# VHH binders against q9p7j3, part 155

Target 1, 174 residues: q9p7j3
Amino acid sequence: MILPLFPETQVHVFVYENVSNCAAIHEQLISQNPIYDYAFLDAATILYKKQVYSAIIRALEDRRDEQMKTKTIHSEVILSLSPKTEISSAFRQFSMTKKSKNIVVVKIDSKLTEEEEFERLDKLVEGNRVEFSDEELQKLIDFKVLKKNYKLDPSTLENPLASILSSIALRGYS

## First folded at step 11 (VHH)

Design y98 (framework vhh_6qgx_2)
Fold by ESMFold2-Fast, scan of step 11:
Structure y98 (fold): chain B 174 residues (1-174), chain A 122 residues (1-122)
Amino acid sequence: as target 1 above (174 residues)
Amino acid sequence: QVQLVESGGGLVQAGGSLRLSCAASGRTFSDYTMAWFRRAPGKEREFVAAITWSGDSTFYTDSVKGRFTISRDHAKNTVSLQMNSLRPEDTAVYYCAAESYDFGTLSEYDYWGQGTRVTVSA
């Protein structure tokens, strides 16, 4: 996909449900296996496509402006999902864990096509690939986790999109 | 921010044991994933073991599973690698490494010790 503000940047987002090998993926990330160069998110934290895109756009803006807080664009995406600038907190809130069952995988600046990335990821992730759509994400979200991560009250929880996007956009300035 | 100092390397015969230690200063272990890497002469650096900031989850490369154990001591601010049933193939310089929490992505170890030499004779 092409982002209007970053038309030269290739972005791919994948969703997997019923993943059984998150611990093995975590092991490959820790051992620095370059095949696993992606951002791995827990789908329990993601409600909308726009939530992911807003974090990607924020990360790309920070890279463009030489203001990244983390060392890679993928880690900057994870940080950018958080309403705060604290790196450890953001990763605890949004990253895949060894106990995750559903994941969202982001690839930025791929040298591969989307089809080649699908072929590659299907070999790495032991789960069912589903469409990256609001409908599929809404089946995987944990509203208790979402409420905690964005500090939503009952009035905003019914229609949380604007609050979530504002939290991402105002990270560090609220 | 973090300084790492390794100790415990040496010469042992095949089947022997060594315990490597890494003393960290500057920050607590709760803020860092700690890892051991090794580099044999003429080879590239490879991952050996890691212990995460969260719940002390441990990870090992297949060749050392069941033989090596990584652990940490919060009071002493150290991470250790207990190496049992050593093989000549384990001969390498062993490096302690640390990173801030980044486990949802490819790990970036930005703090490294200078290494400690392990030689396992046939």
Scores: ipSAE 0.587, ipTM 0.818, lowest interface PAE 0.9, mean pLDDT 86
Fold by OpenDDE, second read of step 12:
Structure y98 (fold): chain B 174 residues (1-174), chain A 122 residues (1-122)
Amino acid sequence: as target 1 above (174 residues)
Amino acid sequence: QVQLVESGGGLVQAGGSLRLSCAASGRTFSDYTMAWFRRAPGKEREFVAAITWSGDSTFYTDSVKGRFTISRDHAKNTVSLQMNSLRPEDTAVYYCAAESYDFGTLSEYDYWGQGTRVTVSA
């Protein structure tokens, strides 16, 4: 897909459930294997499509403004999901772990179609692809984790999306 | 909670070798990616090497590739850095670091040692 704000940048987002090889993927990421040039997110931390898109946009804005805190655009996406400025905190909060079972995978600057990208990614991820939708994400979310990550309280739980988006947008401005 | 204590630093001539060791406290050593960093006089701290939580993967900064080897012993809760063919530019305080969720070059680790000094003379 093409983002309106960044027409030169093609983005793809995939969701996998029942992934059996997250530990292996995690090691490849740590070893900086270029084949794994994606943002791997724990689906337990993602509730909305707009949450992911907001993080992507924030990361792209940071890159545009030469204000990236992390080394790669994909790591910046992970950071951008967090209301915190600390990289380590953001990764602990939102990145895929060796114990993850469901993941959201983001590709920035793709040169391939969605289907072509999927074919590549499908070789890396041993799991079932599901639709990238709010409905499917809601099945995978851990609300306890979500509440913790964004410090949601009863006053913000009525409209968690607004709170999440605000947290992403205002990171570093508190 | 993890405490890290480095050892093995010292004075060595160029071309020589040193082996640094880092002892980690706690019961969750196997959950952490371990790394070595160094800070040379007048310079910023820089990444040197890391080894994944499982010990299956390692990576290094370019300047030390082929000369330095990072390893870990889960039974002893230690991480080591074998430094061969040392150069004066390797002179620095070397720090051990631990991350539960590390992706390599982000340079933010949860726990740090106090460091051990390595001096390489010309």
Scores: ipSAE 0.010, ipTM 0.267, lowest interface PAE 9.4, mean pLDDT 90

Design y99 (framework vhh_6qgx_2)
Fold by ESMFold2-Fast, scan of step 11:
Structure y99 (fold): chain B 174 residues (1-174), chain A 122 residues (1-122)
Amino acid sequence: as target 1 above (174 residues)
Amino acid sequence: QVQLVESGGGLVQAGGSLRLSCAASGRTFSDYTMAWFRRAPGKEREFVAAITWSGDSTFYTDSVKGRFTISRDHAKNTVSLQMNSLRPEDTAVYYCAAESYDFGTHSEYDYWGQGTRVTVSA
């Protein structure tokens, strides 16, 4: 994908369901294996494509403006999903854990084509790849997790898109 | 000022044991993943062991699994590495590192100690 404000930045987003090796992936992330240089998100926290894109755009804006709060662009994407600027809370809320079953994987600044990233990730992730679409994401979301992460009330849960996007865009500046 | 200070290194014969300790000062690390890395002469730094912020889950590189044990004392803000059945190939400078919840990426550790030298002779 090409983003209007960042046309030279390569962005790829992949969705996997029924992942059986999250514990092994988690171990590789802890050991700093460079092959795993992606943002691994728990799909239970993602409801819309626009939610992911908004976080990516915010992270890229912060990088452009030399205002990143984390050490990597992929960590900055995870932070940018959170309505708060507290790094530890954001990672606890949105990152894949060893107990995750469905994941969203983001790659920024790929040195590989989308096809090459697909082949690479398919070897790293033991699960079923599904389309990155609102329809597929809505099958994987946990509304209790979403409500907690974005402080949504029952009325907002019926159509949370605008609230989520505002939380991401105005994080720390509302 | 955040500082990680390693101690406990030294010279030991093959088959011996050493206990490394890492003391954190200037900030508490109770909510951080703590890890040990090592660098052998002329080689790149490699992962040895980690203990996570979430329930003290432990991870080890294959070459030390069953011989080394990482543990944490949250009240003392320390992490320790008990090294048993040491081998000449364990000779390295051992570094303590702390990571601020950067799970979900191939994360870079935020804080590093200066290292403590371990020499294992045959």
Scores: ipSAE 0.333, ipTM 0.684, lowest interface PAE 2.8, mean pLDDT 85

Design z1 (framework vhh_5j56_2)
Fold by ESMFold2-Fast, scan of step 11:
Formats: sequence, C-alpha cells, structure tokens
Structure z1 (fold): chain B 174 residues (1-174), chain A 125 residues (1-125)
Amino acid sequence: as target 1 above (174 residues)
Amino acid sequence: QVQLVESGGGLVQPGGSLRLSCVASGFTEFTFDDYAIGWFRQAPGKEREGLSSITSSRGDSTSYSDSVKGRFTISRDNAKNTVYLQMNSLKPEDTAVYYCAAGWELTYPRDFDYWGQGTQVTVSS
C-alpha cells in the first residue's frame, strides 16, 4: 500500500485469526529475533482499518521529524495507537500477548513484495489469514478492551471512529 | 506518573562492595510487577552504559554486561517496589553515576519510560 504523504514507504498489513503459536512468537519478540521485525498487535484492540493507518501515519511523521520515542518504527506504530505517551502502556494495551488468538501484523519499509511477505509470515504464524477489512476486524474486536484502551463511554462506543482517530492524532498534545 | 529513586551510593575502597536500591512509586494503571528494570551508569564525558536488567516477576530473567558479569547481581522485591544491584569486587573504573530505569518487557533493554536521578559511586584509594 501507498500512503499519499509517504509514497516511498512500503506498508503491509496482515490479519490472522485462530493463531495457535502466539506464545512462541512472543518469545521471539522478547529475544529481538530480527526475523520477527514487525508490529504484532492483538486484534482484540483494532476495530477499523483507519485506526491502524492513523497509527502508521503518526509513526512515520514522528520518524520524518526525528521525534520517535522508541528505537524502531514498528514499536513506534504500537506507541502511536495509544492515547497515552507512555511506551509501556501502549505495549500492554495493544501488542500481542502469549494468550492472543487473533493478530494484526504491520510491516513498514519492507524489502519484499506484499506476496513475499505473505509467504514469509504464513511460515511464522500458525493461523488463518483473513482480509484486512473493517468487516473482518469487527469479527475479532473485543469491545470491552477497546472501551478501556480509549476510555470510551457507552454513548461514544456506538460510533467510536472519530474518538479513536482523534485520540491517536492528538496523543501528546494538550 | 512513575518515579524512581536510587540510593546506596558512596565512596568505597577497591575490592569493596555496595548495594544500590531503586524504589519505584507513582503507579496508577500498572503495578511495579509489570515493569522491567535496568541499571545503567555514566562517567563524566562518557556515554551511558547498560549494566544489568531484570524482567517482570511473572517471567523474570536477568542479564548482565560483560564488564560486570560475575561481580554484580540484580534482584527485585516486588512487595517493596524495589530493585537492588549488589556490587562486589569494585574497581576504580566502576566510578560513575548509577541510574535505574523502568520499561516494558518487550522493549527492554532498548526503551525505558522512566529514569531515576542517579546515585554517585566512587571507588578510590
């Protein structure tokens, strides 16, 4: 995919359901295995494609402006999903855990084509790949988790898109 | 907001020992158990050097830089929100300000959210 403000940046987003090896992936992430250089998100936290793209754009803007808080662009994507500025909070709230069942995987600056990344990730992730679409994401979301992560009240929860995007865009500004 | 306070520094003779403490407070959403803690040091005119880290209590593991492995031991007491660095066989080159830092287990030892103000360790004479 091509982002209008970052046309030279390769971005790929993949969704997997019924993943059985999250504990093994988590162990590889802790050991910082470079083969696993992706942002691994818990799909329970993602409701919209625009939510993911907004976080990617924010991370790329921070990298462009030399304002990244984390040492990798993929960690910056995870941070950018959070309405808070604390790195630990963002990872606790949005990153995959050993007990995750459905995940969203983001790759930035890929040297591979989208199809080559599909082939690579399908070997790392033991699950079923589904389309990155609002329809598929809505099947995997946990609204209780979403409400807690974005501090949504019941009225906002009925149409949360604008609130979520505002939280991502305005993180760190007051 | 989380705050870290180091203590236990001071002047010691070569071959001596010191135990540094790092006490954490200000938790609201997460508890001390959720954070990995690292120890760092910085001597005047030098870059900050990572020495040791310990992960959260729910799967804690420790690491050490080669310069201190076998001489320093990191431990934590989650009931007291405290991490310790036991320093043995101290050398003049260990003279520095020592800092503790708190971060998340997936980001350590790269990214830390909170840093203490430091405690001076001087090994001389």
Scores: ipSAE 0.156, ipTM 0.555, lowest interface PAE 4.8, mean pLDDT 86

Design z10 (framework vhh_5j56_2)
Fold by ESMFold2-Fast, scan of step 11:
Structure z10 (fold): chain B 174 residues (1-174), chain A 125 residues (1-125)
Amino acid sequence: as target 1 above (174 residues)
Amino acid sequence: QVQLVESGGGLVQPGGSLRLSCVASGFTEFTFDDYAIGWFRQAPGKEREGLSSITSSRGDSTSYSDSVKGRFTISRDNAKNTVYLQMNSLKPEDTAVYYCAAGWTLSYPRDFDYWGQGTQVTVSS
């Protein structure tokens, strides 16, 4: 994918459903195994492609401006999904858990082609890869989780896109 | 909101031992074992120094700074929401305020956003 403000940055996003080994992946992430250097998100928290893109763009802007609060670009993507700048809250809200069943995986600055990343991730993730599309994401979202994470009221839940994107963009890093 | 409280500090003679405890509270939907815990210290006029961290409920991933490696041991008891720092062979240069800090266990090891108020350790004869 080519981002409007970061055309030189390689970005790959993958979606997996019915993942059976989330506990094993979680253990590798805790141990900081470099093979697992990706942002692993719970798909229950992601409703739109634009939500993921906005978080990626914000993370890249913070890296460019030397305003990253985390030590890795992938951690910064996870933080950037949150309306708040508190690292622990962002990970609790958006990262994959041992009990996750569907995940969104983000890779930034890959030295591999998209096809090579597909092959590598297929060896790490025991699940079914699906298209990164709004249609597929809308099958995997948990609206109770979305409402809580972005503090949406019932009227906003009918069309949450603008509210979600504003929450990501308005996060204070001054 | 997560709160951390340190205890076990005090005055000890060189060569002595102390065990510090850090008790966490304020969990509503996630548990203590979702958090990595680190121990830090700061002496007057010096930068805050990272000493040790423990990153999972399995207790498998621990790290130590060179200044304390072999003398200090970190451990955790998730059933009690507590992490410990066992400090042996204490030296006058270990005199500092000791802090525990919590961060999400999947975040990079230095990304801690909850901090205790600290406990004073004084090593003097």
Scores: ipSAE 0.012, ipTM 0.350, lowest interface PAE 9.0, mean pLDDT 84

Design z11 (framework vhh_5j56_2)
Fold by OpenDDE, second read of step 12:
Structure z11 (fold): chain B 174 residues (1-174), chain A 125 residues (1-125)
Amino acid sequence: as target 1 above (174 residues)
Amino acid sequence: QVQLVESGGGLVQPGGSLRLSCVASGFTEFTFDDYAIGWFRQAPGKEREGLSSITSSRGDSTSYSDSVKGRFTISRDNAKNTVYLQMNSLKPEDTAVYYCAAGYELSYPRDFDYWGQGTQVTVSS
């Protein structure tokens, strides 16, 4: 997938459910294994495609402006999901954990087609791929976690997307 | 939130040794072994400087600043949620407040979000 704002950057997003090896993946990430060069998100924290795209765009903008706060573009995507500025907090809020069962995986700067990237990633993730859609994401979301992460209240729950996007866009300005 | 408590500081003569401890607590989603730990110090009138760090994943990877390399050793005990700084061949210029810091392993290198209150180390004859 090519983003209109960043035509030179290819992005792929995958969703997996019933993943059995998140703990193993987590260990590889800690070890900084280069073949695991993705952003691994807990699907329980993601409600909309636009939420993911917004975070990706924010990360790419930060990179373009030389304002990245994290080591890698994928880490920056995770940070960009959070309304908080603390990196550890962002990872705690949105990153895949050892206990995760459903995940969203983001690849930035891919040189492969979506299918080729999937074949590569499928060797790393032991789970079932599902469509990257709002419908599928809504089946995996934990609303309690979502409410906590973005401090949603009854008034903002009518249109949570607007609140989420605002939080992402205004990180560091609250 | 993660809390860090330093201990082991004190007064020592030049050439002496001290062992600092940093005990971490308050973990929720992540565990101690998911965090990298670093030691810092700040002397009066000087900026805070990094001394040493140790990664998570069983605490295998370590780093040292040139000022302490060969004299200081960092280690961790994940079972006790503790990181140690063994300081040997101490010099008067090592006099400072020593701080422990923690950051999620996947964050920027030497990027720490949690800090202890510090422990005073004084090297004097």
Scores: ipSAE 0.023, ipTM 0.405, lowest interface PAE 4.2, mean pLDDT 91
Fold by ESMFold2-Fast, scan of step 11:
Structure z11 (fold): chain B 174 residues (1-174), chain A 125 residues (1-125)
Amino acid sequence: as target 1 above (174 residues)
Amino acid sequence: QVQLVESGGGLVQPGGSLRLSCVASGFTEFTFDDYAIGWFRQAPGKEREGLSSITSSRGDSTSYSDSVKGRFTISRDNAKNTVYLQMNSLKPEDTAVYYCAAGYELSYPRDFDYWGQGTQVTVSS
């Protein structure tokens, strides 16, 4: 995807379902293995492409303005999904866990093409890659998790997009 | 707001041992069990160095920097909201202010949200 304000930034987003090796991936992330330099998200937390896109844009804006709160752009994407400023809360709510079954993987500033990243990730992730689309994401979402993470009430559950996007954009500003 | 308090520092001779404690309080949305805890140190004129961490995940794992591996041991007691750092075979170069910090297990150490005020460890004869 080409971002209007960041046209030279390479952004790739991948979705995997039925992942069997999340525990192994998690161990690699704990050890900070450079091969795993991606944002690994639990697909149970992502309902829309625009949700991921909004978090990426916010992270890139914070990097541009020298206001990143985290060490890496990928950590900043995870933080940017959260309506809160606490880094631990954002990771707790959105990062993959050892028990995750479906994941969304974000890569920013890749030196590889999208096809080369597919080949690389397919070796790391033991699951079925699906299209990054609202249709596929809606099969993987957990609405209880989404409601809790964004503090949604019953009146917004049928069309939560605007609430989610405003939560991401207004993070840290009461 | 989560608060961390370190204790157990002091003066010790080379080859000696100290056990540091980090007690956490002030939990609201999450509990002590939801946080990874790390130990860090900073000596005068040097950058802050990460030493050891213990995760919040089931089947908790530990990590150590090469400078302390084999000499230091991290452990946690979730019932007491406490993390310990057992320091053995202390050397003069271990002299520093020691900090504990709380964050998420996948966060980089510098990105941990909560930091204690530190406890001084001095290793000298």
Scores: ipSAE 0.535, ipTM 0.774, lowest interface PAE 1.8, mean pLDDT 88

Design z12 (framework vhh_5j56_2)
Fold by ESMFold2-Fast, scan of step 11:
Structure z12 (fold): chain B 174 residues (1-174), chain A 125 residues (1-125)
Amino acid sequence: as target 1 above (174 residues)
Amino acid sequence: QVQLVESGGGLVQPGGSLRLSCVASGFTEFTFDDYAIGWFRQAPGKEREGLSSITSSRGDSTSYSDSVKGRFTISRDNAKNTVYLQMNSLKPEDTAVYYCAAGFELSYPRDFDYWGQGTQVTVSS
């Protein structure tokens, strides 16, 4: 996908359900294996496509403005999902765990096509790929996790999109 | 929020040994076990150099830079929120301020977002 403000930047987003090997992926991330240079998110934390795109746009804006707090654009995406500015907190809130069952995977600046990235990820992730759509994400979200991560009250939880997007856009400035 | 304090530095003769300690505190949402800890050093006019790292209690994975491999050993005691760096066969070129740093174990490359203030190690006769 091509973003209007960043037409030179290739963005791929993949959603996997019923992943059986999250512990193995976690081990590879701990080992700093460069093949795993992606943002691996727990799908329990993602409700909308716009949520992911807003975090990607914020990360790309921070890179453009030389304001990244992390060493990679993928870590910056994870940070940008969080209303907090603390890197460790963002990873605890949004990154996959050994016990994750459904994941969202983001790749930025890939030298590969979307099809080639899919073939690569299909070998790394033991799960079922589903479409990156609001409908599919809604099946995987954990509303308790969403409420905690964005500090939503019960009235906002029924239609949280605007609150989530504002939290991402105003990270560190609210 | 997380704070790190290094200790154990000082003056030592070439060929000597020192043991550095890094004590972590200030945990609210996470525990010490959630963090990888790294040791770094910086001498005047030089860039910060990574020396060694150790993963959380779920793993026993350690890494070492070529300059210290075989001479330095990293270890951790999660019950005490402490990481150690045992430094043997010290050389004058090991003279630097030594820092410990904590980072969430899943970031790639690992981002160390909490840093101690450093402890001076001087190797001279």
Scores: ipSAE 0.014, ipTM 0.462, lowest interface PAE 6.9, mean pLDDT 85

Design z13 (framework vhh_5j56_2)
Fold by ESMFold2-Fast, scan of step 11:
Structure z13 (fold): chain B 174 residues (1-174), chain A 125 residues (1-125)
Amino acid sequence: as target 1 above (174 residues)
Amino acid sequence: QVQLVESGGGLVQPGGSLRLSCVASGFTEFTFDDYAIGWFRQAPGKEREGLSSITSSRGDSTSYSDSVKGRFTISRDNAKNTVYLQMNSLKPEDTAVYYCAADWELSYPRDFDYWGQGTQVTVSS
């Protein structure tokens, strides 16, 4: 995809359901294997495409402004989903765990086409790829997790998009 | 690969103190600061027991099992890639092999992915 403020940055987002090897992927991430250089998110935490795009844009803005708090752009995407600036809390809240079943995978600065990244990820992820769409994400979300991560009131949980996007954009200003 | 090495174990008398150290290396994409570290122990014939953990964010959050709360203190020195376990008022039942473990996210002492080889602590007269 093409981002209006970052037109030369290649961004690919993939969604997998019923993933059986999250523990193996997690082990590779801990080993810092460069083949696994992606942001692996727990789909239970993602409700909208715009939520992911907002985190990507925030991470790219922080990189542009030399304000990144983490060591890689992919780690910065995970941090940017959190309304707080605490790295460990953000990873706990949003990253894939050994027990995750459905994941969202983000690749930034790919030298590969979307099709080539798909072929690469299919070798790493043992699950079913689904469309990156609001409809598919809404099948995978855990609303209790979403409410807790963004501190949502019952009233905002009915239509949380604006609140979530505001939390991502204003991270660190509260 | 992340590697952990424990040290500081030994023989101590009841009521004594020891400070264990866990030195970490092998970081590439993340740094030591990004990893939560836990301390565990295992005595002969018993299951591995989680004792304490410290999160990655400047040691902002610590936790302790009831068996060691008030006697043990976990701390970290990110400049030295080291986590410490200060053990005070040691009892014979604290005799065990002590392990440190690392995880890049906040997982209390279960499900850590990197483990050290352990250091023996013996509390005996």
Scores: ipSAE 0.000, ipTM 0.164, lowest interface PAE 11.5, mean pLDDT 81

Design z14 (framework vhh_5j56_2)
Fold by ESMFold2-Fast, scan of step 11:
Structure z14 (fold): chain B 174 residues (1-174), chain A 125 residues (1-125)
Amino acid sequence: as target 1 above (174 residues)
Amino acid sequence: QVQLVESGGGLVQPGGSLRLSCVASGFTEFTFDDYAIGWFRQAPGKEREGLSSITSSRGDSTSYSDSVKGRFTISRDNAKNTVYLQMNSLKPEDTAVYYCAASWELSYPRDFDYWGQGTQVTVSS
């Protein structure tokens, strides 16, 4: 999948439920194993496809404009999910942890096809791959986590999409 | 901002040992325990190479490059905001400036965010 605003950029997004090896994946990320060059997100923090795409678009805009605050495009995606510009807080809020059970995995600038990335990730992730869809994401979200991360009150929980997307798009603006 | 200072370098004969220390300071949002630390080296006219890394917190996950595996050991003392590199069986080809670097534990691919100024290690008879 290509994004209309960035047609030259190849983007793949994968969703895994009931992952049993998050601790092992986390250790590979710490050891800087190149085969784990993806953004690993906790699915408890993601409610909509548009939430992920908005963060990807924001990260790509920051890269285009030479305004990235992190060292890699995948780290920039994680930062871009946060309503604030605090890098450490964004990683704590959205990235996969050793205790994660369901994950969203983003790959940008892949040299591989979507099928080849599926084959590669299925060997790394011990879980069930599901469709990247709003329906599947809504089965994995933790509304308590979502509310805290985006500072939603009970009235905005009725229509959280607009509030979430505004938080992502307007990060760093007044 | 986070600052790293290396020490413990010097001149040693082939087969000798050195222990390098990396002391960290300047933490604001997180503490030393939240950062993974790596050791790197660069010799004149060569590319910088990664040697070893240690995870945040307990230090239960370590990695080593093939060139130093079995000879070098990384460890950390979180109470002292310090990471060590114990270097044994040193060879002339280990001569380089040694750097420590810090990164948040889940930043991958892990380009290290903070770098020390380096400490010179010379292995010569």
Scores: ipSAE 0.000, ipTM 0.181, lowest interface PAE 12.1, mean pLDDT 82

Design z15 (framework vhh_5j56_2)
Fold by ESMFold2-Fast, scan of step 11:
Structure z15 (fold): chain B 174 residues (1-174), chain A 125 residues (1-125)
Amino acid sequence: as target 1 above (174 residues)
Amino acid sequence: QVQLVESGGGLVQPGGSLRLSCVASGFTEFTFDDYAIGWFRQAPGKEREGLSSITSSRGDSTSYSDSVKGRFTISRDNAKNTVYLQMNSLKPEDTAVYYCAAPWELSYPRDFDYWGQGTQVTVSS
């Protein structure tokens, strides 16, 4: 992916369904294994491609402006999905857990090509790779989780895109 | 903010055992149970090495580096705000200052930002 404001930044997003080794991945993350330097998101929390892109753009803006609240760009992507700047809440809301079944994986500033990242990540994740598309994401979302994470009322739940994107973009302003 | 204090280091002969303790305090928004805790060490002239970690009670799981797997065991006592590292079959190459650390991010710990001051372990005769 090419981002107009960050054309030199390599961004890759992968989606996996029916992942059987989330517990093993989680343990590699807590041991700080550099091979697992990605943002691992629970697909139950992601409804749109634009949701992920908005969080990536916000994280890159915060890095550019020296305003990151977390220590890594990938952690900043996870934080940026949250409507609030509370780090622990954001990770509990959006990060992959040991019990996750479907995941969205983000890589920023890869030293590898997109194809090489696909090959590498397919060896780390025991699941089925699917297209990063709104159609595929909408098969994996949990609307109860989405409603809770973005504080959606019944009137916005039918068309939540604008509310989600505004929550990401306007985080910290109100 | 969060403060970690290590204890239990000392001099031990090869093949001996030591139990290190890491006591945590200074929680304001979260409790000890919310933090993953890792053990690290640094020997003179070497890089800091990650040894073991244990997640919060929401995901109580453990990991170990290849150099200590089978010899060291990490555990926690949430009632005492303490994490332990039981070290068995100690070797001279285990000589180092041992640190415990807690991550900046609680649910996705990739970087450790809260560090203790360390406790010296010396394995020699």
Scores: ipSAE 0.000, ipTM 0.179, lowest interface PAE 12.4, mean pLDDT 81

Design z16 (framework vhh_5j56_2)
Fold by ESMFold2-Fast, scan of step 11:
Structure z16 (fold): chain B 174 residues (1-174), chain A 125 residues (1-125)
Amino acid sequence: as target 1 above (174 residues)
Amino acid sequence: QVQLVESGGGLVQPGGSLRLSCVASGFTEFTFDDYAIGWFRQAPGKEREGLSSITSSRGDSTSYSDSVKGRFTISRDNAKNTVYLQMNSLKPEDTAVYYCAAGWELSFPRDFDYWGQGTQVTVSS
């Protein structure tokens, strides 16, 4: 997708369900294997496409303004999903774990096309790719996780989009 | 606000040993054992170098840079909010200010939220 404020930036987002090799992927991330240079998110934490895009835009704004807290744009996306500025908290809340079953994968600044990235990821991820859509994300979300991550009360949980987007945009200020 | 305080630095001769301590305080949402802890060093005119890390979960996972593997050992005492770096077989090239940092395990040696002020280690005869 083309982002209006960042038209030169290549962005690809993929969703995989029923992933069987999350432990293996996690070990590759710990070893910093450059083949795995993506943001790997637990799909239990993502409810809307706009949630992911808002975090990407915030990360790109922080990179543009020389205000990144992390060393990579993909780590900055994970941080930007969190309402807090603490890196460790953001990763505990949003990144995949060895026990994850459904994941959202973000690639920024790809030198490959979307089709080429899909072919590459299909070799790394043992799961079923599904459409990056609100409908598919809503099948994978864990509302208890969402509520805890964004500090939602019962009234906001009925329609959480505005609260989530405000938390991402204002990160650390409210 | 999490704060880290290093201690145990000083002057030693080549081949000597030192044990550095890093004491953490200021926890609100999470406790000390929720954080991965790393040791870093920086010599004058050089970039900061990651040396070792220990993860939050029971200390089951440790890592070391090639320059210190086999000579340095990281450990933690979660009951005392303290992480240690045991440094053996010290060399003049180990002379640097040593920092502890707290953050997330997958970002070592790069992304840490909290840093100590540093403690000077000088290896010289």
Scores: ipSAE 0.016, ipTM 0.441, lowest interface PAE 6.9, mean pLDDT 85

